# Miniprotein binders against q8gw64: the designs that were tried, part 22

Target 1, 233 residues: q8gw64
Amino acid sequence: SSSSQSLSFSSNSFSSQPESELLQALPSSKPKSPPLQLPWLIVGLGNPGKKYQGTRHNVGFEMVDALADAEGISMNTVNFKALFGKGVIGNIPIMLAKPQTFMNLSGESVGQIVSFYKIPLKQVLVVYDDLDLPFGKLRLLPKGGHGGHNGMRSIIDRLKGSRDFPRLRIGIGRPPGKMDTANFVLRQFNRQEQEELDHTFQTGLEAIRILLLEGFNKSATFVNTRKSMEQLS
Below, E stands for the ipSAE of ESMFold2; O stands for the ipSAE of OpenDDE; V2 stands for 0.75 times the mean of E and O plus 0.25 times the DockQ between their complexes.

## First folded at step 10 (miniprotein)

Design J19 (at its last look DockQ between E and O 0.24; V2 from the best seeds 0.00; counts 0 for: pae E 1.53 > 1.5, pTM O .742 < .8, other shape alone 2.879 > 2.5)
Fold by OpenDDE base, look of step 10:
Structure J19 (fold): chain B 233 residues (1-233), chain A 81 residues (1-81)
Amino acid sequence: as target 1 above (233 residues)
Amino acid sequence: GSEYEIVFTIPAEDQPGMRRDIAQAFADENVDIESLTPETDKDGTVEMTFRITAPSQEAFWEALDRIYQLLEDLEKRASDE
């Protein structure tokens, strides 16, 4: 009676569950789409020609030239009766303009630029000389009248009486004694006045950068709270 | 080289095909122009949003100037019809 022991081979089926490595797709941080930016226009006011260089009424041109130099922007394009430089500050397209009209016709140039590039008036900064501010004093305003300034009058008139554009005012002070205002604004700065204006321009550059990158309120706080150098002496 | 990528919006009158015509005008150039605005028929004024990708800052400004010139030429044609 040969007892055939049936060896039951228990086939241990090792079910190797494939560890599906969930490749957690790292959320591709899509670089936040840069904020939608329209071009900015920065306009310096002045008169063209050698006889107006370094004059009080041309301090708006000098501020734009200082900005062009600091940002590496070449002022070599001639269009819309202006000298232009085109650049980028951060992610913001910027146009620097010096109208090559007479001061009282500056609005012809600015109106053409604003119309062609469809620039919102909130993105048109006008830089100009101001008799009602102390020498070297900066003031940034969101809107206002022309204050008797012929270039600003021309711009407002060409913008259909709109006053809702920002302006950087550079103080040139009042004429001394009984001097006529028209003769005063056509006087050149002396060396000491020019050296003080170089510091004013450096403050103006930073104010414009803050305006573009951080907005009007921060720039206005930065500019309008600073004491003039003359108030510290 | 560093590519210049800028996203900008142009206010224009809603003209059928204008956004397509602008993007197509640059299709064979070293400058890529993507229209990001969906066609929205609502308020007669369409904000056209574009992305420009350019190999240089100069190429970006040349493209931008050409877009604004094309817009002026389209607006003139639409006023003469």
Scores: ipSAE 0.630, ipTM 0.814, lowest interface PAE 0.7, mean pLDDT 85
Fold by ESMFold2, look of step 10:
Structure J19 (fold): chain B 233 residues (1-233), chain A 81 residues (1-81)
Amino acid sequence: as target 1 above (233 residues)
Amino acid sequence: GSEYEIVFTIPAEDQPGMRRDIAQAFADENVDIESLTPETDKDGTVEMTFRITAPSQEAFWEALDRIYQLLEDLEKRASDE
C-alpha cells in the first residue's frame, strides 16, 4: 500500500577540505546490501516407470533423489507434470523436479515451473546422463547446447532456444563394442557401478550446496577439478 | 524461525495493491515481515525486497505459492488488455 519517493538535488556546491586522520585503514568496503535470495530449480532427467529404474538414462533422477533424501524433501507430490518437492538449503529456497513426461518431453514440465515461479534461468540446474564423460565423472557447465540429449533438447526448445542455464553432467561412459547408444542408456547399472555412483552422488550433493551458497565459480572449481576414484587408484 | 530475503518485480502502477496482497499472503501463514524495500526502476517496474522470518519451511512455501499465483494472475490481466 506504500509508494517510494525520491528526492533530487540539481547541483552540488562542494568545498574541498582535507580530512585529517583518515590515513588509518578504513574498511575496504562499506556494508553491502542484504543478499538477495531467489528460488532455485534443480531438475533431474529420466524416464518414468519401474522398467527405467536404475538405467543409465535415469541417473539424473537418482541424483535428485539423493539430494532430496539428504535434505529431507519429499518427492511424492505431483505438480507441473513432475514429481516435485520444495525445501531449503541454508537460506536458499529450492525446488526439486523429476519430470514424468518421458525424457523427450521434459521441457513441458520444466517450462511450466520456470514460468510459474519466475525463476531466472541461471538458477535452473539440470542434472542428466552424459555419454561423453567417463563413468562417475561430474562436470558443471554454466550453459551450452543439448549435445544430442533428448531431454536437454526438449528443455532448450521449450525455453525458446535459450541455453543460458547451468547443467550438472553425470558421466555414464560409452557403450562397449558396437552397442547402440539408445540401447546402452536404457541398460541398468550393475552393483559395482551403483556403489561407485554413491560416491559420485555425494560429490554432486556437495557441488550443489556450494553452487547455492557460494556461487557457480566455486562449485565448478570444486567439481570440475576433482579426479574420479579410478583415476586416483 | 528462518530468515529470507525475497524479491518480486511488478509494474509500478500495481505496487499499492500488490504490496497489500503479498503482505496478506505472508500474514496468513504467520510469516513476519521484518522489512520491505521498494526500488523503482526506469522501465516502469518496482523491485520489492521483503526480509521475512518464517515459522516453518511449509509456511514459507505456502506463502510463496500464493504470491507466485498472484503474480501469474497479474501477468495474465496485463496480457488480456
Scores: ipSAE 0.596, ipTM 0.848, lowest interface PAE 1.5, mean pLDDT 83
ESMFold2 (binder alone), look of step 10: mean pLDDT 72; pTM 0.583

Design J20 (at its last look DockQ between E and O 0.26; V2 from the best seeds 0.00; counts 0 for: pae E 1.6 > 1.5, pTM O .701 < .8, other shape alone 3.325 > 2.5)
Fold by ESMFold2, look of step 10:
Structure J20 (fold): chain B 233 residues (1-233), chain A 81 residues (1-81)
Amino acid sequence: as target 1 above (233 residues)
Amino acid sequence: GSEVEIVFTIPAEDQPGMLRDIKQAFADENVDIESLTPETDKDGTVEMTFRITAPSQEALWEALDRIYQLFEDLEKRASDE
């Protein structure tokens, strides 16, 4: 008797309810039926531990944390060798992961998640620090190499050499003078840089929302042709 | 509640049991199934599209995780046999 009063179990029919159908029919509504709706995985790269907190190499962690905060997703569960969280953006189930393996073993975590959830690689977004972009600049690419980034190398290697997954690259600037790149990526952002990154993260949040809800091309147009607030000022 | 569409690919010989278990996973978390659309593939699989409404993202993911575990278990049984 109690199961018969539940709206979620009102019938064995899979017909939609009137209120559900009305919400479905709102202007600018979603497509009728997409061909495949598997969850997205969004990976932020970095190194675990307080020693690496706030470093340039951990900006991917910070981007995912900003997304988790904005979407009300807890990142305090450990699974698949990652700090791991799950939620929904619009009508899209998402998983957020911060591999805790150290950067050069990030592929071990990502590979386990992709295998368990059968995620198509085009629905795996990797967010990481990029020396080839100006500080605070974002770039969304549909595929590519690792560019010397150890976390990306690890992921590509674990995915049997596949490069066909999107990446959101976060510009950290280039090392000054003769500074070694390995040392540069382990340096902390200063207070000014952290304040400017808040704006970068807000743009990244919007880019990710557009990616999930409107597709790669619209997100790439938004991100890749947009000047940062830093560039506009 | 969030409305979601999600697709599962099921071997045709396993469809009745898997479909029952998937429906149970959603029911246990009070996830409402708005529609089911099967599409049979020539390779002996059925692609099942679920349109669902969950009371919370936590309920949705509790159900989905149980469903993904069902698929992992199915693949293990097929490998052992």
Scores: ipSAE 0.552, ipTM 0.830, lowest interface PAE 1.6, mean pLDDT 83
Fold by OpenDDE base, look of step 10:
Structure J20 (fold): chain B 233 residues (1-233), chain A 81 residues (1-81)
Amino acid sequence: as target 1 above (233 residues)
Amino acid sequence: GSEVEIVFTIPAEDQPGMLRDIKQAFADENVDIESLTPETDKDGTVEMTFRITAPSQEALWEALDRIYQLFEDLEKRASDE
């Protein structure tokens, strides 16, 4: 009687420990630090005083005042020989400036502001009257000369001959007939010219917003491709 | 008002304690100032990058004006030594 010892193989049940999925907490993507934002300087060119209000040579002041009103910026700070307003468009700190010097000394004010606030010249927008553009026509340029404009000459000279700052040119047209240029730029706009400029300022506001928020190329495309109202009639 | 946050950089000469003096100037104000750049010892110009959080646009500009004035006062002292 051969006793067959049945070797009972005890099946060790490997208890599969559940792999605790280490939910690697995806590193909470810290909200990307807001892009580096340096202050912008927007300078309107003009002459101070009641006798220069509403004159062709002061259209740069009127554009800055229209921007201040549209953005709720109070033009009440006096420093660096300018009248200032300080505000924010989106997340971008902005300074609106009207130099209270004579036009030919505008560079004294602008040079002081740029030096104190360490503003890169690519973030200095100068708004001014231009005889070489048709009335009410806007043109945005990344750089250039003064074109005979005394305020722009003063700024370039104070910026050590640098021309590498953006400019918004507002067309005032050429003097009629044999009129002297100095007398022409000191003429007030008539009511019809002022009403046309109000539309120019609204386009200028949007161009400045696009410049700040979307950059120079988009703003330049927006401004420089628009037909003047005179070219639509 | 809505809280305003900006990040800005000022070129500064390496002045020991400048960051401390900025933080101390705003310690009692409702304006938070965080330095975002570690001191990088490279080419003698330290770019100081700050985050400013302010309760309004006015409070932000008051803070900015004080910072820019502090930098002017430091640059002037360094030129007079």
Scores: ipSAE 0.534, ipTM 0.756, lowest interface PAE 0.9, mean pLDDT 84
ESMFold2 (binder alone), look of step 10: mean pLDDT 77; pTM 0.703

Design J21 (at its last look DockQ between E and O 0.24; V2 from the best seeds 0.00; counts 0 for: pae E 2.0 > 1.5, pTM E .768 < .8)
Fold by ESMFold2, look of step 10:
Structure J21 (fold): chain B 233 residues (1-233), chain A 81 residues (1-81)
Amino acid sequence: as target 1 above (233 residues)
Amino acid sequence: GSEVEFVITIPAEDQPGMLRDIKQAFADENVDIESLTPETDKDGTVEMTFRITAPSQEAFWEALDRIYQLLEDLEKRASDE
């Protein structure tokens, strides 16, 4: 019922094992329409359980929940040691994951998803809390270290030391006075902070849509060059 | 109405019967294949790019999950020694 299109074959030097009877080597020519390659995985980091709900360390969970709500994606399925949802943005397939390990074991979940769906690491976005950014500030980076964040350390370790995946960092500020960093990240946001974070999450949603639909550089320009004061009313 | 178009790349090895099994997974969920473009990546891996029309997002994901399960099962059989 639909129009049929002729198959196009591409050839390049390769060392793969026995070829399919349906594929043949061709001169170095490129097929038309070089679009989407594989689905995206978007991971929000946090600790499971009501004890940790609303803590600064769980802001990654909240960002992914906001995205899931905006896109109509259910996060009620447990798979790959995560609350896991599948959906689309435009015509781009996406997977959302909130690892239900504890933070320092997040790599167990992410690694299983990446391995099963064969996701290229450049299409794995990890969203997490960041002590080095002011409260409510967002930063999108294409790669990097863990910065002392145990969830990021777990993911990098599980990916065999690879740091070549994008991250969306959500600023939570630094602890006041001499407060222990570990205690600070486990404190809950108050009502005012939660209201301000709702605006931050809307900016994060836009950054993610731009990332998927228009590419990393446009998204990074959008989110990394915004004035912090304009994120607050 | 609710039909959705996708462009998806399956990082599948070029093996006898693999393309047939992938096409069957799409067919089982009433997903139409509009075009198919095979490519050899720079590491010699064959990738299959499908332009498809699914009757729903759910049908698309059901087909895709079946395909990834086929790939996983094949990898396990190849590594069982």
Scores: ipSAE 0.500, ipTM 0.806, lowest interface PAE 2.0, mean pLDDT 81
Fold by OpenDDE base, look of step 10:
Structure J21 (fold): chain B 233 residues (1-233), chain A 81 residues (1-81)
Amino acid sequence: as target 1 above (233 residues)
Amino acid sequence: GSEVEFVITIPAEDQPGMLRDIKQAFADENVDIESLTPETDKDGTVEMTFRITAPSQEAFWEALDRIYQLLEDLEKRASDE
């Protein structure tokens, strides 16, 4: 009687430890720190007082007023010999300035603002009338001379001869016939010229928004490639 | 208004205590001013970077104007010593 010892293989039940899914906490994407923002200064050039309102030489003031109105910025602060509005376009802090000096002293105001707010010259946009551009034509440039413009001369002189700031030039055209330039820039726009300038200001607003939000090259392409209305007729 | 947040870098001369004096000037205001680490440029210019959190755009501009005024007053004192 051969006693067959049945070797009972004890089946060790491997308890499959549940793989604790290490929920790799997706690194909470810390909201990207808001981009480093420096205030922009946008300066319109003109002369103060009722007798200069609506004149060719004040078109820089009209462009800044159109920007203030479109962005809901109140031009009610008086400092540094300028009228100011402070606001934001998108996420960019902006200062709008109209120097309340005579045109040839605009650099006194702009120099004080730039010094106090420590604004880099690449963030100083100057808007002014230009005799060398056709009426209603915009041109954005990264740098340049004053072109005979007394306000721009004053600014460059107060900025120690620096020319490395952006400028939005608004064409007012050349004097007709033998008219003196000083008398021409002090002529008011007629109704038809004002209606054309309102379209110029709308293009200027968009150019400034593109400059602030998308940079100089995109804004310069947007402005400088547009045909004037006179070249479409 | 809606709360606003801006990160502003101001070039300033390295003045001992300037950052402390800015923080103290706003300690009791509804405006939070966090200094981000000042980077010392190689030329000894300190770029002061601030995060300003304010209850409105108006409150932000008021705070910013006070910071720039404090900086001017500090620079003037350092030039008179």
Scores: ipSAE 0.649, ipTM 0.829, lowest interface PAE 0.7, mean pLDDT 86
ESMFold2 (binder alone), look of step 10: mean pLDDT 73; pTM 0.614

Design J22 (at its last look DockQ between E and O 0.34; V2 from the best seeds 0.00; counts 0 for: pae E 2.0 > 1.5, pTM O .721 < .8, other shape alone 2.657 > 2.5)
Fold by ESMFold2, look of step 10:
Structure J22 (fold): chain B 233 residues (1-233), chain A 81 residues (1-81)
Amino acid sequence: as target 1 above (233 residues)
Amino acid sequence: GSEYEFVITIPAEDQPGMLRDIKQAFADENVDIESLTPETDKDGTVEMTFRITAPSQEAFWEALDRIYQLFEDLEKRASDE
């Protein structure tokens, strides 16, 4: 049985004493140990192609691009129907994905990645635009529905209805006047809005670092409180 | 630069030679295994937790990708029966 084989292997590993223990310095605190069972996946949602670049609907792509740039992660690989990058934040392995399907088919990409890497859903963070939050506001939630967002619907459907994965919602506000919401999300951010989003992305980057290094609750407190957002402004 | 240390959990192997192949994937990329701990999860699943040291981020990911490819190949072979 696998339990009998596991005990034998563990006993062999336990009895060995590597030379590296003799060389460790007392001021060193390495390795820090939260047990890392599997890598994190961070997904930014959007539509592929130049004509959608800079639209409100692509703000998830922009957040992931900002994270990739800040952490030195290349997003040049095409795999799993996504622009895909792998890296490390503070010894935490992470994968970044921007599905290159259309928004409503994002689940095809996310599902392939989750299946291949055996990623627990609590370690799948999805970043996307949210009409129900004020422009530039961030909200980190541990689970939930799709809220009418076609990319989130696609992901939930592909994960067999599971809603138990965290999301980072990026507020884009509501359309002015009588503008249709579909048209609103496809509008470009202007220069002033892009400058304000730089602060939003800085906050999002820090929230993601706290999520990975300190856990969900500390990240949610940082992101979801108004006082924390004011400190970053 | 600098050596990288990771703690990762990999599913219990269920085929002859899988653990050897996992260890070989680490060895091929000069990734050292510092410890290996078996554990039964709350749902009865047996997993192996590896504490490893890699010479680079790239070596870590190359080894890990080979390991997940081993599991993908096994799943495909089992499905073809």
Scores: ipSAE 0.493, ipTM 0.782, lowest interface PAE 2.0, mean pLDDT 80
Fold by OpenDDE base, look of step 10:
Structure J22 (fold): chain B 233 residues (1-233), chain A 81 residues (1-81)
Amino acid sequence: as target 1 above (233 residues)
Amino acid sequence: GSEYEFVITIPAEDQPGMLRDIKQAFADENVDIESLTPETDKDGTVEMTFRITAPSQEAFWEALDRIYQLFEDLEKRASDE
């Protein structure tokens, strides 16, 4: 009676735990697509030629020249009846323009530039002299009328009566006594007035940088809350 | 060298072949122009978005000026037909 002991081989099923490779999805830092950028147009108002250099009515040209110098932009291109410089501030493409028309025809130049480059009016900054502001005082406004300024009138008229473009106003003050306004705006600055304007231009440069990089509201706060030099003396 | 990359949006009329003509105009230049997906506004204006990669700021502005000139030349042709 040979008892055959059946050896039951217990098959140990090795449960291979699947190593869940946590593919840590490395955050694909998709380089943030550079923000959609349209060129800005910065226009200084003035009259061309040596006769008008250093005059109150040309302070818009001086502000654009100060910006060109500070940003290393060469004002050497002639097109659309303007002198141009093209450059970049931070990541923002910019065009600096000085219309080479007479002041009252500035709109012919600005209208051609805006039309060719398809620039939205919210990205057209006009810099000009203002009789209603104290000397050396800056004001940034999002819109408005021409205030009697012939260059601003010409621009608004050429833009089909649109007023919805930003403007940097540089105060030149009112004519003294009974002086005619047309004769007053064609007077040159004296040395002391020019030295004060150099500080005004430095403030204007920073206001334009803030406008381009941080937007209108921050720039307007920066400019419009500053005391004039005359209020500190 | 420092490459300059810009993304610009240009409003255009929907003209057949405009994207092709832009790409062909720059095919042999050291400036890469990638057309991004054009968006059509509610008014039928097509916004053409381009990525311009240029070796300098000068090369970028030259490319940009040429794009705007091509748009003006296309708009003139469409008005004369």
Scores: ipSAE 0.614, ipTM 0.799, lowest interface PAE 0.8, mean pLDDT 84
ESMFold2 (binder alone), look of step 10: mean pLDDT 73; pTM 0.625

Design J23 (at its last look DockQ between E and O 0.20; V2 from the best seeds 0.00; counts 0 for: pTM O .697 < .8, other shape alone 2.753 > 2.5, placed apart)
Fold by ESMFold2, look of step 10:
Structure J23 (fold): chain B 233 residues (1-233), chain A 81 residues (1-81)
Amino acid sequence: as target 1 above (233 residues)
Amino acid sequence: GSEYEVVFTIPAEDQPGMLRDIKQAFADENVDIESLTPETDKDGTVEMTFRITAPSQEAFWEALDRIYQLLEDLEKRASDE
């Protein structure tokens, strides 16, 4: 077509190729999006051990457990300093991890998994408790800081300061009065709070499915603009 | 069987040996390779997209884990030079 096209150094021995084959052979002027078939890592944060079960700080563990149960993924394997599960949703391989390193060392686990499986950071979703969201509210964000969360700080530090990975934040509210935030996150949810979280977890499951199958923007729109969406259940 | 699509990035200089080993990992688990699409990048790497058919999810993950171990071993060998 032009001298600039010939400067791309396309082979002239294929000048009679069909248009569709020729167009597929031409270099793109825009980078193509990575295929969605790479494995995803979904990390739920918490502290290991019976005494931390049901605490606000472990709500990330509970979200990943709910996902594992819904998708039929066993979390019985211990690997990469985590309770670790592997499965497939559609044609998308997924890995689920609950780091067992205590919260402030979660990056040791996540870093090992990311390095071994060569996971692009945009396909590392971290699920954790968030003091800055109302109880039961969800937010899906493509990147950001740690917000004072020790598990997120550990992950960011281990990923060499990168903040370019998605997070699903689960609102746990703020402590009453002058209670220290460290003490608040270690308090257990009561029965009514746990019942409300069941609905939050179902919304989170759907957000994660949409993220994997339809992309970040559709999932973020579903989660971040949601009010009462009975038709999306 | 179930169809999957997976991508591996390999240094161009290591492509022949790694491709052989990846094919063997799939074959050992009875995973069929339906197509392979290589895309050479200007940074000296090749992105290889495999479309495969696995007899089970377990066979798929066994093959994948072996391939990721091969990639890890390749990186270790390169960093020790």
Scores: ipSAE 0.595, ipTM 0.850, lowest interface PAE 1.5, mean pLDDT 83
Fold by OpenDDE base, look of step 10:
Structure J23 (fold): chain B 233 residues (1-233), chain A 81 residues (1-81)
Amino acid sequence: as target 1 above (233 residues)
Amino acid sequence: GSEYEVVFTIPAEDQPGMLRDIKQAFADENVDIESLTPETDKDGTVEMTFRITAPSQEAFWEALDRIYQLLEDLEKRASDE
């Protein structure tokens, strides 16, 4: 009677515990706000003092004030012979400047600002009155001469004859009849002219926003293709 | 708060310790200054790219103004030596 001892191999079932992959939730890197670019300088041209307020030659100041108001930028800093506001439009640092020199010395202020902040001339927008444009007409140009404008002459001279900076020209039209140009640019706008300029400033604001955020070509297309209100009546 | 991050490039003359002097000027401020360009010992003009991180827009502009002032003061010292 051969007792066959049946060796019962107990199969140890290794229960493979599922390794719970701790998905380390990668900390949701908050999308880093896109880095702010180099500062832009926007310069309005005019003369300081109450007697020059609302004059044709000060429309560059009025455009900068309209931009400051629309963007919540306080024009309260005095430096480099200018009144300044510092702010941000989107991801772009912006300096708004009104030179507090006489118009023909505007280049002293602008030259100091550009030198101190190392601003590339492609990021210097100058806003000024233009006799060669119809009233209320905007024109954005990437470069050019002074066109007889004393403020623009002063800026170009202080920038060592460089003309390769953008400019927003605001049309004030030609003097009527035989009126001297110097006397014409020192006339105040009437109420109807001021109401038309308020619409011009709103278009100018949007043109500046497009220039900063979408570049020169889009802004120039936006401004330069618009008909003046006078050409629609 | 909204952190304001600015990247800017300055032409720096190769002034030994300029980056150190910039960082030291802001060491006690709530403004972080990171150099993004490696110090490259090439050809006398080093473009230094910095990142500024500030807790507010005001703190950003104050920091930026102070950097530009420090740069002007460094350029003046280098012209007087």
Scores: ipSAE 0.567, ipTM 0.760, lowest interface PAE 0.8, mean pLDDT 83
ESMFold2 (binder alone), look of step 10: mean pLDDT 71; pTM 0.563

